# VH-VL binders against Defective in cullin neddylation protein 1 (DCN1), part 20

Target 1, 240 residues: Defective in cullin neddylation protein 1 (DCN1), of Yarrowia lipolytica (q6c0b6)
Amino acid sequence: MVRSDWRAQEIRRVMTFTGSKEKTARDALEKFDWNVEVAIDHILNTPQVDLSGASKVFDKYRNADSDEIDLDGTIQYITDLGLSLEEPTVLAVAMTAGSPSVGTFTRKPFVEGWAAIGGDTLPAQQKLCRSFAESMTSLNADFQKIYKFTYGFLLQEGQRVLPQETAVDYWRLLLTGKYEHLDKWLSFVTEKYKRNISRDAWNMLYEFMLFQAKDPSLESYDEDGAWPSVIDEYVEFLKE
Key: E = the ipSAE of ESMFold2; O = the ipSAE of OpenDDE; V2 = 0.75 times the mean of E and O plus 0.25 times the DockQ between their complexes.

## First folded at step 9 (VH-VL; framework fv_ciduvectamig_arm2)

Design j2 (from j1 with heavy chain S33I; at its last look DockQ between E and O 0.56; V2 from the best seeds 0.70)
Fold by OpenDDE, look of step 9:
Structure j2 (fold): chain C 240 residues (1-240), chain A 125 residues (1-125), chain B 110 residues (1-110)
Amino acid sequence: as target 1 above (240 residues)
Amino acid sequence: QVQLQQSGPRLVRPSQTLSLTCAISGDSVSSNIAAWSWIRQSPSRGLEWLGRTYYRSKWYNKYAVSVESRITVNPDTSRNQFTLQLNSVTPEDTALYYCARLGMITMGGIYFDYWGQGTLVTVSS
Amino acid sequence: QSALTQPASVSGSPGQSITISCTGTSSDVGRYNYVSWYQQHPDKAPKVLLYEVSNRPSGVSSRFSGSKSGNTASLTISGLQAEDQADYHCSSYTSSSTYVFGGGTKLTVL
C-alpha cells in the first residue's frame, strides 16, 4: 500500500468514527503523527471550532505581500469594526486577536482568538467589540485582563520596563473615568517618581486602585505588605 | 525626550539624488509604537507627506504616489537613524524637508508629534 | 492627492474666537477620525495642537478645540492671543494609506 493510500484510509477511518470533516481529521492525524486512536480521541474530546470565517476576515486586511496585517491593514480593520485607535476597546481587540505588536496581527492568533468567542464574521466581531466596550467602562475582571495585557503589548523588543511617558499616556487612555485619583497618580509618577514603570508597578497599581476604592482614607494600608516600593511612595505622596 | 536631528546637503543639482539623514535620540528607529516619516514644505505645495518607514517584525515602507518612483526611505538601526533618498530631482523638489515621528497609539490617534529642525534643499543648476 | 482645503487667511482681535475649516473628501476627513492640526510659527517646525479631531496633547492650551462634521474638520481658537499668530495646518489619514495636509491658514491677530 503506497503511503498515500494508507493516509487516505486513515483519514477516512477518523472521519467515520468522529463524523468530522476531512480537514479536521487530517489535521488531527498530522498533529498526533498519524495515530488514529489518539486523533479520534482528540477530535471527540475537543470542541471543533471552525476557523474558516475568522480566516476570511483576516484575508481581507492582510498585507498583499505577507501573511500579516500591517499598520494600514490594522487601521482599516479597526475602522471597519467601528472603532478609533484612541478607544480603549482597541486593546481588547488586540488581546483577543493576539496582536504581537501595535498595529499588526498574525493569522493564527487572530483566527483562533476570534473563532474561540464566535467572531467568525466582521459583524460578529463588531458585536463583540460592543461588548468589549461595555466591559471597559469599569474596573472589573475583564478590564483587568486587558490592563495587564497592555503592559506587555507596549514593551519594545529588549525592553524590560515601560518608558514613563508611554505608561502615562496609556494610563490616561485606560483609567480616565475609572480612577478618581488618576491625576494625582500621574502627577506623582511624572514629578516625584520620575522612573520607568515595571510590570509589577503597573499591575499593582490596579490592585491599589481597588484597595483605595474600598478604603479611601488608606487607614488599613500596610507598608510592610506586598506592595511595591512605588506604591508605598505614592501612598506617602498622598498623605502629604 | 525625543529629538530628531537632520543633516545633509542643501544644494542639489538637477537629475542628481537628494539625500538627507535624520538622527533619532530618545527613541528607537525600530520602535513598535511609532513610524518615521519625511515631509516637505514649499510655498507652492504647502506641507506634503513623502513617505514613512516602521518596524513590526520586519520593515515596512509606504511612499506618496507623487514621489514613489524616485524615493527611498531607509532605516539604520546601528546608528538609530533613517534616511531620505530622492532621485532625479528637479527644481520642483526644492523645499524645506522635515523628518518626523508618527505617533501611532500614543493616546490613540495618528499624528506627527516630533519634528526635525528642517533642511532647506534647493535644486539648482 | 489633492490637499485639504483651508482658508488662506483668517484674522481676529485679541480675546475673540476664530475658526479654521479643513475640508476633505469621503476618502480622508469624511472616512477617518484621524485629523490632526498643527501650529507653525515662522522659521519653526510645525507643532501638533490636536489629534483625532479634538484631542489635545499634553501642554496644549484648552483654548484650542476641534470638531468634525462630514468632510470638514474645524479648529477653534478661543480667547485669541498675540502669540497665536501663526500658520495652521490640518492633516488627515487617507484611504490610500497616505497622509494629506491642508494648504495652510495664516492667522493674523489684529
Scores: ipSAE 0.760, ipTM 0.921, lowest interface PAE 0.6, mean pLDDT 93
Fold by ESMFold2, look of step 9:
Structure j2 (fold): chain C 240 residues (1-240), chain A 125 residues (1-125), chain B 110 residues (1-110)
Amino acid sequence: as target 1 above (240 residues)
Amino acid sequence: QVQLQQSGPRLVRPSQTLSLTCAISGDSVSSNIAAWSWIRQSPSRGLEWLGRTYYRSKWYNKYAVSVESRITVNPDTSRNQFTLQLNSVTPEDTALYYCARLGMITMGGIYFDYWGQGTLVTVSS
Amino acid sequence: QSALTQPASVSGSPGQSITISCTGTSSDVGRYNYVSWYQQHPDKAPKVLLYEVSNRPSGVSSRFSGSKSGNTASLTISGLQAEDQADYHCSSYTSSSTYVFGGGTKLTVL
């Protein structure tokens, strides 16, 4: 039987109708028992994300002996994005590209993360970084994602809580100019609380900052509410 | 408070291996926000960066070209320290040796924020 | 000898400002803003004064400032004090992913 001839024709029909590449058409036909209309419907209802552009960017910075961007590749990449290694915008890049830790990127999260938001070239990523920087000027939902991401990003293997000193440094990095009472919070943590920082404490500070912005006098603060004890202690510290 | 405490021999004969140890307190040699370096100082060359080690799921090393054929920097997580091994030393390796931390804030620091006390090593017969 | 060029010595009187230069190449100082400055008193380890050209770590006096133009970085010390008498070293990250230092500058406060 001349199987390849009729299958090639079916593949071309799917490609023509959908505008897809041969591999996409073939894979859909094989998945749906060579039912052309079902394969076409599948392709048209499935987002297609081209990973090749972001993959080329990754290739520029990866270690020659491995498929990872190491510390030196990271420094080069962040420099080429037009960012300072010190600015908080770099954490948005780390989140977007799924960096597992400071100074490292791996291929799959990097490529998929950038491709999903149109970061298909270095210039496109540079433009997106400018948008990240703009979104990080206030306490908003996009910034909250980056803030929450940062805790896990800094946690070392086998570590359950973030060392207080590290938390203090990154609170300064993230919240300077965004939380009016940051110095008071840091004083509370270092002088009175004196414990390492749980993920819940880290996350709930953000919720408290939003609450305090709406109720600066804390008139509606409820110690019986859903606040963790660290926030109750902080509120008491504020009243001193 | 991070402190780097150095130890090792102060006199080494030519052609032997120089070995120095840097013990870390107040931080971890496997810290995901740091890297660990050796730097030496001599009158003729001033400060000279020799190499570094750091941990991110595995250990990474980088060495200065001037010593790359002779140098190894070895971490030891169980003792929370890292060592310098410099093979085939000559009198030109006589220097004050420092260990130092490369602190990282977001994706990497580019300065040495903590230094050991220094170890003057003389290479002479 | 050193990869970065600094003057061997500079001097100034108390209250004056002085500037120490650090000249590299287009593959280090000219390419990156990863220039740092270190102060070293006799018999002590270096201590960082500036990083990324002009940033001061916590606890470093605002009398220390930095700038860069082309392949040359500069450290400026204003309001000179006797305690500023020390050696000053610049450093830079390089395109070969290494770190290089200047030969050092001895500052004498007259």
Scores: ipSAE 0.741, ipTM 0.878, lowest interface PAE 1.4, mean pLDDT 89
ESMFold2 (binder alone), look of step 9: mean pLDDT 91; pTM 0.936

Design j3 (from j1 with heavy chain M104T I105M T106F M107K; at its last look DockQ between E and O 0.53; V2 from the best seeds 0.00; counts 0 for: pae E 2.4 > 2)
Fold by OpenDDE, look of step 9:
Structure j3 (fold): chain C 240 residues (1-240), chain A 125 residues (1-125), chain B 110 residues (1-110)
Amino acid sequence: as target 1 above (240 residues)
Amino acid sequence: QVQLQQSGPRLVRPSQTLSLTCAISGDSVSSNSAAWSWIRQSPSRGLEWLGRTYYRSKWYNKYAVSVESRITVNPDTSRNQFTLQLNSVTPEDTALYYCARLGTMFKGGIYFDYWGQGTLVTVSS
Amino acid sequence: QSALTQPASVSGSPGQSITISCTGTSSDVGRYNYVSWYQQHPDKAPKVLLYEVSNRPSGVSSRFSGSKSGNTASLTISGLQAEDQADYHCSSYTSSSTYVFGGGTKLTVL
């Protein structure tokens, strides 16, 4: 039996057992070195997501020479989504599409990210962006994910901490209307703290915002708790 | 604070190559939050964007159509600078040349926030 | 790439409000909100006043405001002061992934 014939037979076998398309069967077989049993198990136990739609969207905006969406492609893409770069929703897009840095996308995370949530077409993605925008109007679990994602997204190569100015700008972008004491926080950061912002500081601010909302007087705040020093300092600042 | 310092000849003969250098301080030429640009200004054409270079996973360049066939913008990471080369110059290329930083952050928009001091380049025989 | 259209000159008295228009096309000003305005004094490099149509960078006076309608962006300077005498340039991102500037406007404070 010629190797080609054997492979064809195995593909058919997988298709028969799983009801999958030929491409799905082939991909699974290739992924698992043509182990039919493992391939079948994989297909049956893994939701099959069609990546072709999202991939077509990617192709529209990718650089012709790099298979990446570059800065210009990003600008066009964001524009076609009905967004401007100044909108916080673009961070949700960046997170969803797995953008490694501002103004760039790579195929795999882009395609997988969008396909996972039904973003198979530009109109579908536009609709999802509207949903993203709605989710970003309050402090909720979805927003928190975007908030946390944003820190790493903004870091430049070699940076371990976020420059204060950048942090301030994006706090304004993300927390305006969501954190009543944002101006006090920003004043503290710029006038008192005067240091770059660690990931821990960034993330714990979110937790603190939730805490403060429940206890506005901060009577239950424990300085010996698991709060970073920057939050402790902020609490002291608030008491002054 | 970001500073851009320009250098290069101020007189170029027709058909020769105009070459300018922009030294960057306070930022990196390979910053993912910037696109480094050349802009020129003349009484006849006003301000004119010529081209830019920026780094993500690799270097990307974009040039204005008007000079695309003659222009090269090159980054130099070792010296933290970028250069302009404009070939086959004519008197029409006489202008005040600026290097500038284009901000590329999502927050903050797309605009030229830092400029070099400018270099008047005269093309004359 | 045709320059954005600006009036060559505008004038006003101290305390007055003046507006400078910047007209582009559906491929630049009309398509994108990435319109910026720059002030340029003699023998100085341009300085950004507004970005994304109406946003002011830190340090820019609130006397400067911007708007956009259709293919036309506008810079308004309220409470005109002598130091406002300068050249003003608009800029926009384009559908060709380039940048275009206006022809510039000379503002004279009378």
Scores: ipSAE 0.845, ipTM 0.945, lowest interface PAE 0.6, mean pLDDT 94
Fold by ESMFold2, look of step 9:
Structure j3 (fold): chain C 240 residues (1-240), chain A 125 residues (1-125), chain B 110 residues (1-110)
Amino acid sequence: as target 1 above (240 residues)
Amino acid sequence: QVQLQQSGPRLVRPSQTLSLTCAISGDSVSSNSAAWSWIRQSPSRGLEWLGRTYYRSKWYNKYAVSVESRITVNPDTSRNQFTLQLNSVTPEDTALYYCARLGTMFKGGIYFDYWGQGTLVTVSS
Amino acid sequence: QSALTQPASVSGSPGQSITISCTGTSSDVGRYNYVSWYQQHPDKAPKVLLYEVSNRPSGVSSRFSGSKSGNTASLTISGLQAEDQADYHCSSYTSSSTYVFGGGTKLTVL
């Protein structure tokens, strides 16, 4: 009774200290008779993924005076991945490698992100990029993750909302060929809405696109439903 | 609509410092989607890229090897502009100077998409 | 001496096609696809015609096309018109993270 309460707390403690998933923390605690200190020590001294390969790739492109891949290194890296700077696949790379902003990579997210999916060499990363490109050809769950990632990726220091012009540019990048009514959405945003874009508005457009594809006439659209007011206003705009 | 407006002197004495200013409207000098460059043009050398500045959590600069010991490109966020400072000028620095925006990743590639009007600078006694 | 080599001049008659070459090295034009072309009329700033070898920005005529082979990029202007008379400049990103330009080509429409 009391022991089970404290064991849940011990699992959380191990997860917090080590950064491990719940199963990893629980398995270690069970193996070592729920000794938190021993379980933590075991997890920290048992590497789960070899980081050396991805680290060598990072080293090839890092700025010599800082431990970052700066704009110039990013240009060279994306070129060597065989990608065009204008294709949306580069956003999948940014998400995978945990890029904090356009034209920048930092070591820890880069190395851990690539290593986690087997991107241990530049050729392996090139192969994974082809898989990313395939997943980004339609509105699907994998693409939705990249779409949602993009909002935070584009925010600059001090911004709580995405500038409308930036949002418009990246909606064109991400959604051209994927959302039939993209031009109408962009017209609504620029001509009627005329405000900067919240994260909720950005994310809920994706949900609306899926809804609209299933119900093109919007006959089941509920104005009192869980849609944000921006989407309600867009639906009114569509009726024109 | 992005516009670049240049200002600065037309005549500079040898050994002095050339200083030019580029004011930006329709974009921010600290934009994470752009870099800001100086390019000059002379009959004997054509267009020459001199250097650039850009912001990504901090300011970064890169300069052409030919001028790197004499050049500084300085951003000014409060006035939304960037400046060229070229020290120890000689008559070989006589040229038409342009500022330009370099579009970076996710804006359709790497090229100079907006240019200032140009400033003809003569280095002579 | 410019970093990229272009012919000093080229000429053509209205309706003809002309091609301007831009030759660099294996450290710039031969390495990267970040090659761009600019048109410059007298007393005007350069205006971009092509980027990334062959891409046209919005508003640039399809008469302008580009290609690259090895260390040489090419700009082709088809259906030559009087208003095409201008200077043409190529540029490339380099492995030193700098940008270089050609010496420029004066196009004369006869």
Scores: ipSAE 0.536, ipTM 0.773, lowest interface PAE 2.4, mean pLDDT 88
ESMFold2 (binder alone), look of step 9: mean pLDDT 91; pTM 0.937

Design j4 (from i4 with heavy chain D62K K68E, light chain S36H; at its last look DockQ between E and O 0.86; V2 from the best seeds 0.74)
Fold by ESMFold2, look of step 9:
Structure j4 (fold): chain C 240 residues (1-240), chain A 125 residues (1-125), chain B 110 residues (1-110)
Amino acid sequence: as target 1 above (240 residues)
Amino acid sequence: QVQLQQSGPRLVRPSQTLSLTCAISGDSVSSNSAAWSWIRQSPSRGLEWLGRTYYRSKWYNKYAVSVESRITVNPDTSRNQFTLQLNSVTPEDTALYYCARLGMITMGGIYFDYWGQGTLVTVSS
Amino acid sequence: QSALTQPASVSGSPGQSITISCTGTSSDVGRYNYVHWYQQHPDKAPKVLLYEVSNRPSGVSSRFSGSKSGNTASLTISGLQAEDQADYHCSSYTSSSTYVFGGGTKLTVL
């Protein structure tokens, strides 16, 4: 039994109480079986992020047929952000916009990711990119997130480990000027270890870099501790 | 170590289809970090980019305007290779044909980092 | 007709510096920094020498340098050596999402 004026009344009540637009009120009511009190509580406890600005940026670069930003759209977008393709800052953009792989963006992660941090226009995104670049100058918690993101971003479909050559290239990209012993690590990987790089090895290098910064002589390094074998082997290499 | 090995006929008659194959080792034709191109070289035109194929959730192609009505570049994931088909050839299509890998964003820009050995194709009656 | 203009040939003596120009348009060289240089010895495939105007891949001598101003990119080879004798090609990404090359420059070391 349908009472169409009843539903319109409930929508208006939610709009009046919360200050929300009609669509927001209707969507909440539909989700919560038209329970007005629950819908109101949901709206007030869930911030509404305006996605229209970031969506407009996405529209400028998308491939019309696929509704994705393809390789050419990516090149144009990164250029318009004021970034060079080889800058490590591009990885912060990829993480923020939830890019699944090099040279592509999909709508939902792109729009939601930028909107969540105020990237509502291309100029706003440009300004945020300058902030990303600044945060990537040292080993800090924000940079660690980008570092960890990079492994999955580079992993090919069906691969479980990152090829050593790729890992070496991106370690140079990410860690030059940030890890004093980078050249020794890369020499160890290419000359002695000679294996492809697991996610654990990738992530644990970051933890080791933080440890080594606090204990440069490695006096408190425990070979029986919680370090993976690759780090034990590296510490032995450093003593040679 | 990425290597590109070309194969295909070296003599083609006018109006026929030129067909070349590029076999990939050390990488995948469906790699998320690469694109795969055909480039040709002749004395009159120098190096000329013809087109590319790449995979990102689906296959994408792009072709040079000069050949777009006649060219197809097709990947083959089962054999890890990609092919060039150029229809309705004329003597002006006589050239040294290369396949090449396009390097991707944040890995050193967008330049051709690995090339096949080249195949000289003559179009003559 | 090549989309980018290079001199057909250039020559120099060992130890000298030479410069090869590559002139495009506001839709390619003038728009993007995705301008690259390839070296090609006789009967060999091209190999990248410089990418994104001035970056050297691993194993490329610092004698090779690049720059760009407006619609023109330049490759400079200092301390010229006999093994530098080769063809040199510039390339650029375009606003039509294609790649264009110069006609090539034959470098002769005297």
Scores: ipSAE 0.671, ipTM 0.841, lowest interface PAE 1.5, mean pLDDT 89
Fold by OpenDDE, look of step 9:
Structure j4 (fold): chain C 240 residues (1-240), chain A 125 residues (1-125), chain B 110 residues (1-110)
Amino acid sequence: as target 1 above (240 residues)
Amino acid sequence: QVQLQQSGPRLVRPSQTLSLTCAISGDSVSSNSAAWSWIRQSPSRGLEWLGRTYYRSKWYNKYAVSVESRITVNPDTSRNQFTLQLNSVTPEDTALYYCARLGMITMGGIYFDYWGQGTLVTVSS
Amino acid sequence: QSALTQPASVSGSPGQSITISCTGTSSDVGRYNYVHWYQQHPDKAPKVLLYEVSNRPSGVSSRFSGSKSGNTASLTISGLQAEDQADYHCSSYTSSSTYVFGGGTKLTVL
């Protein structure tokens, strides 16, 4: 039996057992080195997501030479989503589509990310963006994910900490209207702390905001707790 | 703080190549959050964007149609600078040339947030 | 691509409010909210005054505001001061993935 014939037979076998399309069967077989049993199990136990729609969307905006969405493609894409770059919602898009850096997208994370949540068409993505925008109006679990994502997204290659200026700008972008004491925090950071911002500091600020909302007087704040030093310093700053 | 320092000749003869260099400090020419541009200013044309370069997974360049056939913007990662080459210059290319950073890490969109000091380049025989 | 259209000059007295218009096309100002304003003093490089129509960078006075309607963006300067005397330039991203500037407006404070 010629190798080609054997493969065709195996594909058919997988298709017969799983009811899947030929492409799905082939991809699974290739992924698992043509182990039919494993492929079948994989297909049956893994939700099959059609990536073709999201991939078409990607193709509309990708650079013709790089198979990436470049800066200009991003601008067009964001515009077509009905968004502006200044909107916090774009960070939700970046997170969803797995953007590696500001103003760029790669196919795989883009396609998989959107397809996973039903973003198979531009209109579908537009609708999802509206939902993203709604989720970004308050401190909630979805917003927290975006907030945490943002830190890593903004880091340049080789950077371990976020420049203070960048952090300040994006705190303004993300927390305006959500954190009553934002101006005090920013003043503290720029006038007192005067250092770059660690991931821990970034993430713990969110926790602190929630904490402060529950205890505005900060009477229950424990300096011996698991708070980073920057938060301790901030609390001291607030008491002054 | 980001600083852009320009250098290059201020006098160029017609048909020759105008060459300028912009040295970057406080940022990287290969920054994932910036693009680097050349802009010129003249009394007759005002401000005119000429072209840009930026790096993500690779280098991308875009040029203004008016100079596309004659312009090259090249990054130099080793020296953290980028250059402008404008070929076959004419007196119409006489202008004050600026290098600038197109910033994307601000709250806003894409705008020129840092500028070089400017270099007056005169094209004359 | 043709420059955005600005008035060549505007003037006002101290304390007055003035507006500078920037008119483009459906391929630039009308298409994108990436219209920016720059202030340029003599022998200085342009400095960003407003970005994305109406946003002020840190350090820019609240006297400066911006708006956009259709293909026209506007810069308004309230409480005009002598230090506001400068050239003002609008810019916009274009559908051709380029940048276009206005012709510039000379503001004279009388």
Scores: ipSAE 0.790, ipTM 0.929, lowest interface PAE 0.6, mean pLDDT 93
ESMFold2 (binder alone), look of step 9: mean pLDDT 91; pTM 0.930
ESMFold2, look of step 10: ipSAE 0.635; ipTM 0.831
ESMFold2 (binder alone), look of step 10: mean pLDDT 91; pTM 0.928
OpenDDE, look of step 10: ipSAE 0.775; ipTM 0.920

